# VH-VL binders against o27280: the designs that were tried, part 7

Target 1, 266 residues: o27280
Amino acid sequence: MDSMNVPEVLEIKRIVEESESVKTFIFSWDFRREVRPGQFVMVWDFRDEKPMSVSLIDPVRSEIGISIRRVGEFTDRVHGLSEGDLLGIRGPYGRGFELMGRDILLVGGGIGMAPLAALADEATARGMRVDALVAARTADELLFLDRLEAAGVNISTCTDDGSCGFKGFAHERLLTLEENHDMAAVCGPEPMMFQVMRILDERDVPAQLSLERYMKCAVGICGQCCLDDTGFRVCAEGPVFWSQELSRVREFGRYRRDPAGRRVPW

## First folded at step 1 (VH-VL)

Design aD10 (framework fv_acasunlimab)
Fold by ESMFold2-Fast, scan of step 1:
Structure aD10 (fold): chain C 266 residues (1-266), chain A 119 residues (1-119), chain B 108 residues (1-108)
Amino acid sequence: as target 1 above (266 residues)
Amino acid sequence: EVQLLEPGGGLVQPGGSLRLSCEASGFTFSSYWMSWVRQAPGKGLEWVSGISGSGYSTFYADSVRGRFTISRDSSKNTLFLQMSSLRAEDTAVYYCAKGTSFYEYFDYWGQGTLVTVSS
Amino acid sequence: SYVLTQPPSVSVAPGQTARITCGGNNIGTKSVHWYQQKPGQAPVLVVYDDSDRPSGLPERFSGSNSGNTATLTISRVEAGDEADYYCQVWDSSSDHPVFGGGTKLTVL
């Protein structure tokens, strides 16, 4: 579809301040272009273009939301915009999350909760039981707690500094939580995702992980992807991967897999 | 109990096409890699193609690359192999086989479906 | 391309021990899996991860893997063990399974 590769200029309908550093920008959307949780769009401020995960999918209101953390010049400019201002949106791109079973675990770190918030809405709408582990460095960086609560999600929190919930890292908190899930979805910093994947593998819980660095590969900007020998096979299908697929990526977590699926050092 | 049923196969002319299917039950279909493994009459086992639980990753033997397409339908718990540009050397019994979570070995096999490519 | 070498045939008397080898470069660093196939039937997994057995399989089936040779051992062989046996590894360099050529076990 040509329409997926041409930016459409859209008006910012509403802005939600999620935290001091994160805003969700809401746009009217024609759902003849289907959008799935885990997919991303290219956001164009008429100067630079960056990939951003879709964090809200609302076909009843005909709206999508894009959550953006302020981390550099582009995001600083976008954060300076107001309702009524214009942005270019191109997409959606990438493969989204797949839902299966009755009970799902979401594990999100920081802005990684954005695509998982959209997934929580879909899982809840399908009648699934949703448990979410929301992790951040501090309490004021925990995202989407109100949305998850409104959707009926069972929430656990953890912060590195102990300012809210469990004091420690996401994988340390996960070790203290219920083990009964049919699947998991994980999004956040790569070291956090690796540690979480290890625990879920030991519990025989199939997991899907979203890797931000593969968003550009999905739109053809990085022709060979960023991975060595196995890179091209996985990058073209991203950003969402099943844990068994990702464990074949030699760069992830500094381990390779032997033929039995055992993790061995380099 | 894990069960893999292959309701297909047949006689096809060289250059023709055929779609194989494998209906799975007794396990969480979308959590496991699935493969097609073939065996020519009187010969050994040859791996043909594999697909991840999500369907995101597909792999092919060099002998079938560009001619065969593996796919799956999670709503029907069904694995497919679309075969095109068939050659006499593609004549074989085709088995669907369940992989592990990491695709390393095959713990359950379908009954096999005979595909004959002949004039 | 990684190659697994099996003898084409092995003969054994009932009650004796059969040994079927699977040769490969540094195969001891890989996990080897073994399948039994009887005429007109689908393969059945008999040993996985070098030496583990699926539930319900007799303890007579065992495996080992070291250096350049993996071995399937069938002790106290019965007439019903007569079949073709295939070894298999996952080749991480090409990202696909590799099967040996198969060994026909004859119980005489």
Scores: ipSAE 0.000, ipTM 0.386, lowest interface PAE 17.7, mean pLDDT 82

Design aD11 (framework fv_acasunlimab)
Fold by ESMFold2-Fast, scan of step 1:
Structure aD11 (fold): chain C 266 residues (1-266), chain A 118 residues (1-118), chain B 108 residues (1-108)
Amino acid sequence: as target 1 above (266 residues)
Amino acid sequence: EVQLLEPGGGLVQPGGSLRLSCEASGFTFSSYWMSWVRQAPGKGLEWVSGISGSGYSTFYADSVRGRFTISRDSSKNTLFLQMSSLRAEDTAVYYCARESPGYIFDYWGQGTLVTVSS
Amino acid sequence: SYVLTQPPSVSVAPGQTARITCGGNNIGTKSVHWYQQKPGQAPVLVVYDDSDRPSGLPERFSGSNSGNTATLTISRVEAGDEADYYCQVWDSSSDHPVFGGGTKLTVL
């Protein structure tokens, strides 16, 4: 309850370099505080606090992992840290993914593959068949391919520039895949997720989508954590939503809002 | 500001060929699906063909499949429609249109008249 | 192939409300977009995703979509609103966008 909102200072146990711009920071975790794929934590560097999805959940080793892309001042500082350094961790927050059926499709774009990597581990542990479509701008930005392969996942890749796998966007690649799935999980840039959701809805495949925007208000009191039309709040009711919940939300995939509440293009 | 300029069009004999072009400006061309939509004289709008931002995925209406080829040159911000084996029923004003997510044609070119007649 | 049905014409007096319907099987499960076309001009998007307006369009244009009927509503109609109006959806079974036949709005 209240203890979940107090940052715990944890030592960085191990750092995995996923790409030139992405690192996974691994911490010891007491699993009496359960963590599920799709949930996020607030990471505090003693100056700023940012939401980050949990990308590794390992109860056997008593570890969690948090994958961080270098995009600005906060993430540059965190990327400069070493094993043994300290970070504040608060959470977990949000609802996780739900698994059903015998087979699942994962569609991840860029850093959006991070929460899906944790989900892949759980799905394979349950004996599900897992197919993953991993998308990025270039081959160097494809994430978690080695982890997915080690887990027994069937991997398809696509890059905008054609440097690895299919040349094009995730939804374009999905159109060339004929297989049906009992469910899907999708995480990445919102325009990509919207296009993927449409295709999956037309194929009658139930999908769960993870929205990263508005996650900054993790204490559940911020009106900014809200989707248009439905009143959903990412920090309180997300970040994971079923496609049926998002199919009627006009904001999803089409526009976002600036601080004044005005619609802006992606 | 978004602009789509269609400098082509013309009179073509049945069985002939013609290439239409559409020059785009004011947006990141390679990030958008583009379509061709036609309108026969005094008739409604009919979607003809669409192409993905990367150019890999193309779609065609049944009426033109095998005869028309959509393509793009993103380095020149230009969309093309290569029409072959033209028929009288292909006579129409052809519009290029930008597609926003959700299959929304948010900006249209001025249109170019293609007349297929002897 | 999926079919959208529009009345061929609708007449309205200035200052009144015009309603243009677009009928389709379970159209309420699809996002509907509306285009205005004046003689000799290209179509212009006036409503998208059932009820949203592009920036710069008058508040008088609105839309709804439920069950088997989508509706474009133009309140306080002006002479400048005379045009052909087309509805449009995406239909997976057709694997392409589908347009309605168009409705000619006449402001008497």
Scores: ipSAE 0.000, ipTM 0.400, lowest interface PAE 14.5, mean pLDDT 83

Design aD12 (framework fv_acasunlimab)
Fold by ESMFold2-Fast, scan of step 1:
Structure aD12 (fold): chain C 266 residues (1-266), chain A 119 residues (1-119), chain B 108 residues (1-108)
Amino acid sequence: as target 1 above (266 residues)
Amino acid sequence: EVQLLEPGGGLVQPGGSLRLSCEASGFTFSSYWMSWVRQAPGKGLEWVSGISGSGYSTFYADSVRGRFTISRDSSKNTLFLQMSSLRAEDTAVYYCAKDQYSSLSFDYWGQGTLVTVSS
Amino acid sequence: SYVLTQPPSVSVAPGQTARITCGGNNIGTKSVHWYQQKPGQAPVLVVYDDSDRPSGLPERFSGSNSGNTATLTISRVEAGDEADYYCQVWDSSSDHPVFGGGTKLTVL
């Protein structure tokens, strides 16, 4: 029952409404089994199981938070739940982020800010200088701004429509930001992450990128857990990858895979 | 079918101004970076300016900074290059070029328009 | 600013393989794109992201990129392949695309 591979049925202790489409579900957690920013859990609603990044890690309150965007049947059902309802949680799984240096850049798009919010908390608690570039389609879809501000993070925003901060895409905004970071962590849509990675590689800023689609590989339920052209196995290494590992992956940010394994453009 | 049509060019006196246009069709214009690339007679390709899909970010080669302005009109699917304080060394064929998948590679090019700066 | 170095010319016989190099410091960490330009025509993208080909281009065109050298390889060269070839990368230190000086391929 205490095995990471057996779901533990946990009560939803608190729900935070992050936006019209995003909620954070908070559970009591026993921190004798550590969880780190960048790791994920499998969330089971007693019908389907889906991977979700851990967005809050609070050892003082003995709580974890899981942020979920409403995008389909499973997430619609979970969004319909109330405080006191039950979900199955197993994990944590996957490779978490590594912090290095003293100045860190976080680049998050949409729900990709969720694992980065947990990382921001750890980095600021360690005394690091944290700059965050938070990107979304509109101001109402920017996530975790109040939480990042409370943590002491230096925030830049970017919206496609210009309703908050820079008008444009994350990588366009990044080109206007200073280059003096020891590392970066990036999470969001793959096309955004690909463009951001290229810029950071050119600036010699080592970056860690979290690839949501590879979370299932880390739990061994994906049959095709190798990245193109690299020869390493994602199921043992993801979802967080260093930019040097991804710079040689031809499909990253350019293609999806259909059920037959064929490349399909984003 | 992707097309980039450059309807103009011309002869301009040194110190003069000229606006180039590039009419785009066959793709979602506002989703892609667009660039201007020029080629002086008998010379190689030189990137001049680029503009983001949103139109907010603009970039310029040092040789044209402060003299050229790139812009776009999404309602007309048209890219512009406003050239001012033209010099003889700005004489070139100017191509508009479309970025592929935000990869900063140019998958489609206009036919090119000749700009001659001469007395 | 970042500099890409190409040989000014390469000559090959019909049916043979042409190799055009593009030199740059740590160019293997960048994505390299290749353009073909025939006299009086606009450039045509023939290889992008080191080794990918646009649809409609012959499989005779291929690319590689490692260390300090990227290479465009044209197998079974035809007279119609005579053109200038340009490599190009994005250089974020200058915040713009950088083109090589071009290589004239002659099929003799």
Scores: ipSAE 0.000, ipTM 0.406, lowest interface PAE 15.7, mean pLDDT 82

Design aD2 (framework fv_acasunlimab)
Fold by ESMFold2-Fast, scan of step 1:
Structure aD2 (fold): chain C 266 residues (1-266), chain A 118 residues (1-118), chain B 108 residues (1-108)
Amino acid sequence: as target 1 above (266 residues)
Amino acid sequence: EVQLLEPGGGLVQPGGSLRLSCEASGFTFSSYWMSWVRQAPGKGLEWVSGISGSGYSTFYADSVRGRFTISRDSSKNTLFLQMSSLRAEDTAVYYCAKGPYDSTFDYWGQGTLVTVSS
Amino acid sequence: SYVLTQPPSVSVAPGQTARITCGGNNIGTKSVHWYQQKPGQAPVLVVYDDSDRPSGLPERFSGSNSGNTATLTISRVEAGDEADYYCQVWDSSSDHPVFGGGTKLTVL
């Protein structure tokens, strides 16, 4: 859409500090431009434009939220902004998550919990039972626990270092959890998502996985969004994919390609 | 230690049906994709069908789609291929194989001969 | 539909190096796997992911994959290496594995 491709300059209405490295920026939103969990927007600070997942969708308050992790120059500048400052927002873009069944599982790693938090809100509002496995390297990197609890989500945590919940990786924790879910949604580092997908496939749980690293293709030519063996273009067909689609992709969770097209291990 | 045992084959008339089985041992059967790969006498390898560990995802070669059904029974560690509307060109040694989830067929059964005669 | 092309036969003297090619459009962007099949036996995986070798296989077997050609290389060939060799990739357009036609390696 043309209207989606023109940035709107919006005032930062509220900022929520999620952790030392993550903030959620909240804007008034005109819901004549629909937004679904799993979609992303382009955030413009009047110098650079970067893709960011929508982490809050609140039609009652007419607000959206965008969660941003501090990882470089752009995000450092955005984190330095205050309520009342302006940012350009373009979008939404991408395929969102589809909800099906009654009981769902969310598996998120780090900032990957951002789009899953929005999905949790929609699922609980529909009366679905939501279990969330929230994974991070350390306790301080676990995101949205208070928000998920307030929404009525059943939370399990794991950290690589054992500082909160299960000591270990998401897929190791998943093996110890109740397996009867109608669907799952997964977002986080690709190696984590690959291992989780494998377990969910064995349990006959259809899963949707979000490949956030490819969202930058929305601004230009989508050649870099192509997956190796399947030829899927993440920005055109994603970022959300069904596990059956990704199970056929040799590249997913094992390697990526550098600018020269060479395979680079994770 | 990994074994894939294919008990027997068969001779079938064109248009007939036959079910192949493959008994797996030495690995966690339900955790791995399984496939059927066939080889006509004196010819090369041709992939026929694949199934995920859970059985949720199934895949078929165009030549057998609608005629063959792949399935598995995790309680018996057994892979099945139900073949119907058999044709002379289906005559081949059928191998069950572990994979291709990792894009490889790392272990193969000894094969079972299926002959479709006129 | 994706097609893999192999020479029907390759002959080599004992102790020499055999090279078996597998041609495909942009095959260098795909993972190529190689299988050895001796008469009356099931295939055996000898090289996977272009160049990796399963445990227990001789170091004489190696692989490469670049551009439009993947190659299986067998160094210091022995009589016991005489077999049919098949390459294989995943075909994203038809959503299934594709095998090459096979190459008969003769050791004379």
Scores: ipSAE 0.000, ipTM 0.400, lowest interface PAE 14.9, mean pLDDT 83

Design aD3 (framework fv_acasunlimab)
Fold by ESMFold2-Fast, scan of step 1:
Structure aD3 (fold): chain C 266 residues (1-266), chain A 118 residues (1-118), chain B 108 residues (1-108)
Amino acid sequence: as target 1 above (266 residues)
Amino acid sequence: EVQLLEPGGGLVQPGGSLRLSCEASGFTFSSYWMSWVRQAPGKGLEWVSGISGSGYSTFYADSVRGRFTISRDSSKNTLFLQMSSLRAEDTAVYYCARDLTGYYFDYWGQGTLVTVSS
Amino acid sequence: SYVLTQPPSVSVAPGQTARITCGGNNIGTKSVHWYQQKPGQAPVLVVYDDSDRPSGLPERFSGSNSGNTATLTISRVEAGDEADYYCQVWDSSSDHPVFGGGTKLTVL
């Protein structure tokens, strides 16, 4: 066993209130232990632990950030903490995003923008052109807009209720965007991700999707593979998957791929 | 505003056929998977059939395969279910439902009653 | 076909918390969605992807999913919450949605 499997007790250095329901907790980090966008850590409040995506990776300041949405008992307790309080952190775990090409599209829904914000920082540092489609139910739930703008990202927004940007869902907004990309990264509610994946696949844009619900399988806490759900060893390979891997599960026996990689009916 | 309108149902005799329609508005119809879900009187929800946004993929429950055909017309924003060889056990309220991925249903039509009886 | 098991009925007093369970083999590895159906009406999505709520739904509705059991939790129950509740998952083996049998919530 290595040191990543033992919780390190870290002091909360700074808390950023991203919205009424989301906070980013910032910790000092020793970057001799690598952290990549798309990876997660186990956050331990000395009672329960939960997987959380890393949303900030800043080697210059020697900091990592973890963004947490208030949705239940554990996250409510963590949201009650203050700067100077302690949390246990194990990790990092899981596969990070891979970057390729010259330009990238990020498509994030709600808290799914957290791992994509970290990816945006890395992509811009590598000199890539970054376009982000940020989606939420309401304007108040759009996350990281100021941070993305500061990183040089070209931002499009959409909200279900039309309170900011395009009125509608992420994939409906994506259909109105004609700009092509060398790759995409997608994170958010599964319905959004799979609709976006389908559009990107039809445009021949390779995409990576982050399936946050499978983070617990990647560290073995569920004790099971998700093969019956996805057809892959999610506990070993997640939470980030290429769209080709995910689309095969749902098209098995119904679609095939031609020599060019296009999806065609059986 | 998303709307799914299901005009009428009907009473048909066993062995008969009927076509259901669902008119969609308020969203980009061709971007969404669509499904039919039925509910027999006093019973639970049962998924019947689904179709991809492009229409290339169609899926059927074992109980209706070979008898029902799902289709869509994106120019009219309309979903169809052609039912043939109807049986008494097909008696149900039929709902059309919008499916973002094939995983779940975020908007449902009002439902239309199909009664199969002699 | 994958099987989802729900209790046929649950009763709760106004202002109390109702918990409706959805049992399935390794259901914690799947995304669970919940629908509310009032008599004579179409179902309404109340929770999706285990714990997310559609816009416009009360914060009293929440969900969780782990191991072999998913749970819909309704806090501060109101008379208007009386309905049938259905859980649903996607079954990759048969490549279609599967619904639970439904739970009738009665507010006494």
Scores: ipSAE 0.000, ipTM 0.386, lowest interface PAE 16.8, mean pLDDT 82

Design aD4 (framework fv_acasunlimab)
Fold by ESMFold2-Fast, scan of step 1:
Structure aD4 (fold): chain C 266 residues (1-266), chain A 119 residues (1-119), chain B 108 residues (1-108)
Amino acid sequence: as target 1 above (266 residues)
Amino acid sequence: EVQLLEPGGGLVQPGGSLRLSCEASGFTFSSYWMSWVRQAPGKGLEWVSGISGSGYSTFYADSVRGRFTISRDSSKNTLFLQMSSLRAEDTAVYYCAKSQYYGDAFDIWGQGTLVTVSS
Amino acid sequence: SYVLTQPPSVSVAPGQTARITCGGNNIGTKSVHWYQQKPGQAPVLVVYDDSDRPSGLPERFSGSNSGNTATLTISRVEAGDEADYYCQVWDSSSDHPVFGGGTKLTVL
C-alpha cells in the first residue's frame, strides 16, 4: 500500500474566510511528506472525494492550507464545517511549479490565486522579485491581496466590471505591465489563461499554467483519456504545464470535454 | 444545410464606418468560433478578427485593432463586424468563416461582401 | 509575426501530380490547413489538420507536414483544379491564424 494513496483523517486546525465564497482550511502537516506549490490533495468528507490545490505551505508552523470555493454539494458541506471537525486528506499529487531566474510574474484569476499564493511565498523566500496580476470578475472575488502585500509582492489588480483596479480582462491589464520577466505562472479560468499565454509567448517569457481539470487525470481518475495532437496523454502530467506543452494541445482555451467526452466550447 | 449568408457591402468614404453582418443557418451557432477574413483586390487572404462561441474571447489583427469590433447575437444567429475609421487599404472582399475551435480550420465560408473605401 | 512561404505559381499537365509547398519555422509542430479558391468564389477547405480531408472531397487531395515544410499534393490533376491555394496555421506568438501568400496552380 502506498502511503500517498491512503487518506489520513486530519483535524481542521483553523479556518480563514477569504471571501463570501472562499475559505482556507488549515491542517497540521508532517513535512516528511513533501509538498510543493502547484500540487493538490484529495479532500474526503466521508461521502465524496474532490481534488483541491494547496494554497499555504508553512514548514515553520508545520501547516498546510487548502482553499475551497463554494460551487456545489460537496463544497457546501465542507464550508459548513468548523474548527475541530475532521476531513480525510491524501496526497500530495501532481506536478508542482518550477522556479527559475530572478523575476517572476504571477497571473491569477479568482480561485486560481490559491496555488499562486503558495508559489508567491516560495518565490519571495528565495529572494525573487514577484509581480502579481490578480484578476476577478468583481472586487469580491479578488483573493489573497493581504497575503501578497505582506510578502512584499508588487500587486496589480483588475476586475471585469471595474469594481476594483483596472476595468477589463487580465490580458488587457497585462499589456500595460512590464514586458520582461524570467518566468511566469498562470492559474485561473481557461479562456483567461489562453489569452495570457499568447501574450507571454510573444514576449518570450516561459510560462507555467495550472489546469484544474487535469487534477483527476494526474491520479488516474478520469472517465475519458485525453490525447493531444501528437498522441500523448496530456492529462497524465498535470496539473502544471509549461506553455510549450500546452501549445501542442489543440483544445486548450478553445473547448473542453464533458464527462461523456463530448466537446463543449468555452 | 450549413450556410453563411453575407447581405450587402458598400462604398464608404475614408474615415467612415460600416457594419457587416453574416447570417448563419444549419448548425448550433453559439457552439462555434466565427472569424472575418478579407482579401484585397488581386491579393491573398488576411485574417481580420475572431470570436468564440460564447463571445467571451475576441481576437484582432494588428492592422484593425482599435478600429474594428467583432460581435455576435446568438438569438439571431448573426455575426457582426463594426468597422470605423476606414482607410483605402481596408478595401477588400470580407468573408465570414466558421471554425470548430480557435486556430482550427475554416470549414464553412460566406460568399463574401465587397467593401470599397474611396472618395 | 510568423511567416508562411508559398511559391507564387506552380504549373502542371493534366493527369500529373501537383505539389504545393508551405514553408515555416517548425511548421511540423503546427496543424496546417489548405484552401482552394477559384476566381470570384469563396475559399473551400480541401485539407485540414495536415492530412485530413473534408467529407465529399476527392481522394486526389492529400497533405503532409513535417520539419519546416508542409505540402499539399493533388494527384491526377484535372482542369477544374486550376485555382489559388492557401495554407494556414495558428500562430501562438501573434494570437491569430496566419495564411500563406497563396500559390496559383495552372493546369496546362
Scores: ipSAE 0.000, ipTM 0.406, lowest interface PAE 15.8, mean pLDDT 83

Design aD5 (framework fv_acasunlimab)
Fold by ESMFold2-Fast, scan of step 1:
Structure aD5 (fold): chain C 266 residues (1-266), chain A 119 residues (1-119), chain B 108 residues (1-108)
Amino acid sequence: as target 1 above (266 residues)
Amino acid sequence: EVQLLEPGGGLVQPGGSLRLSCEASGFTFSSYWMSWVRQAPGKGLEWVSGISGSGYSTFYADSVRGRFTISRDSSKNTLFLQMSSLRAEDTAVYYCAKTEFYSGYFDYWGQGTLVTVSS
Amino acid sequence: SYVLTQPPSVSVAPGQTARITCGGNNIGTKSVHWYQQKPGQAPVLVVYDDSDRPSGLPERFSGSNSGNTATLTISRVEAGDEADYYCQVWDSSSDHPVFGGGTKLTVL
């Protein structure tokens, strides 16, 4: 559709401060354009355009939310905006998460918790039992804990430094959790996702993983959109993939590509 | 035990449409990629289309793109191939195949369904 | 598009070794799979990932893959091995499988 490819100028209705470095921007949305958890939009500040995952989907209030971490010039400018200011938004793009069964495990690292927060809302609305493992380097970087708790999600936390919950990495915490799940959804740094995927594969838990690193190539015509030896273009076929699809990618969790296409360790 | 059963097939006029189905049993259907592979009379194997376990990733050979649509229904453990604008060169035995995506091979095949496109 | 080249036919006497080649540009960097097809039957996987065999298949079937040529080797050939054999790779550039043209093995 034309509406998916042309930016619509929308007013920032509300801003929620999630942490010192993360804000959620909320807009009125016409749900004749369906949005699913795991999909992304292109956010345009009238100078640059960047892909951002949808973190809130509320058809009852006719609102979507987009959570943005301050990491560079574009996001710094967007963080300087106020309620009432304008941003261009086009999309949604990509394939979202699929829900199946009665019990779901969410494993999120840092800003990767953003698309999983939207998924948690949908899963709980469908009557699923939702367990979330929320991981970050420090307690201050754990995101959406209050929102997940309000939705009835069973939360486990871990931090690298031990400042909140289990001291260690997400996959180390997962090894101490003995509960079975019908499915899992994972989003965060690729090394974290790779380790989590391996554990879930051993437990025969089907998992969906979101590969956000390639979303800079949202139009699908650049080298960064291709997976190593599979040829998959993340922006065309992802960003959400089943774990069985990702286990063929020798680069997953080990290497990334720089702008010149060279393999670089994480 | 893994089984793939293909009802359907038949004689179709050029320009016509036909839907093939493949009923799967003996494995967790939603966890595996599935493919359609065809073989024209006296010729070799030609891959036609593939679909991921979730159904979100679909792939098509250039010869059928825009005319064929692959889909799956996990509640019925069934794979489909909707064929439209059929041509004489689409005449072939069509096989559904369980696809091991980690390496890209086909470990189990259906019995095959003959599709004849003729006036 | 990536192309796999097989000889159209190979003849071998019972008890001898048959070798069927599959040529492709830098095919040694890809995983090669082999299928056996008897008249009127669906293909059957006989070798996957260059050299692995499915459970229940005779040890007489083996594979190798190096440089620009992959090879299916059938030792101590039996009359029941007479069939068409196809090699196959996954072409990462086009996101689809590619089959060779097939080789008819005749056991005389």
Scores: ipSAE 0.000, ipTM 0.403, lowest interface PAE 14.7, mean pLDDT 83

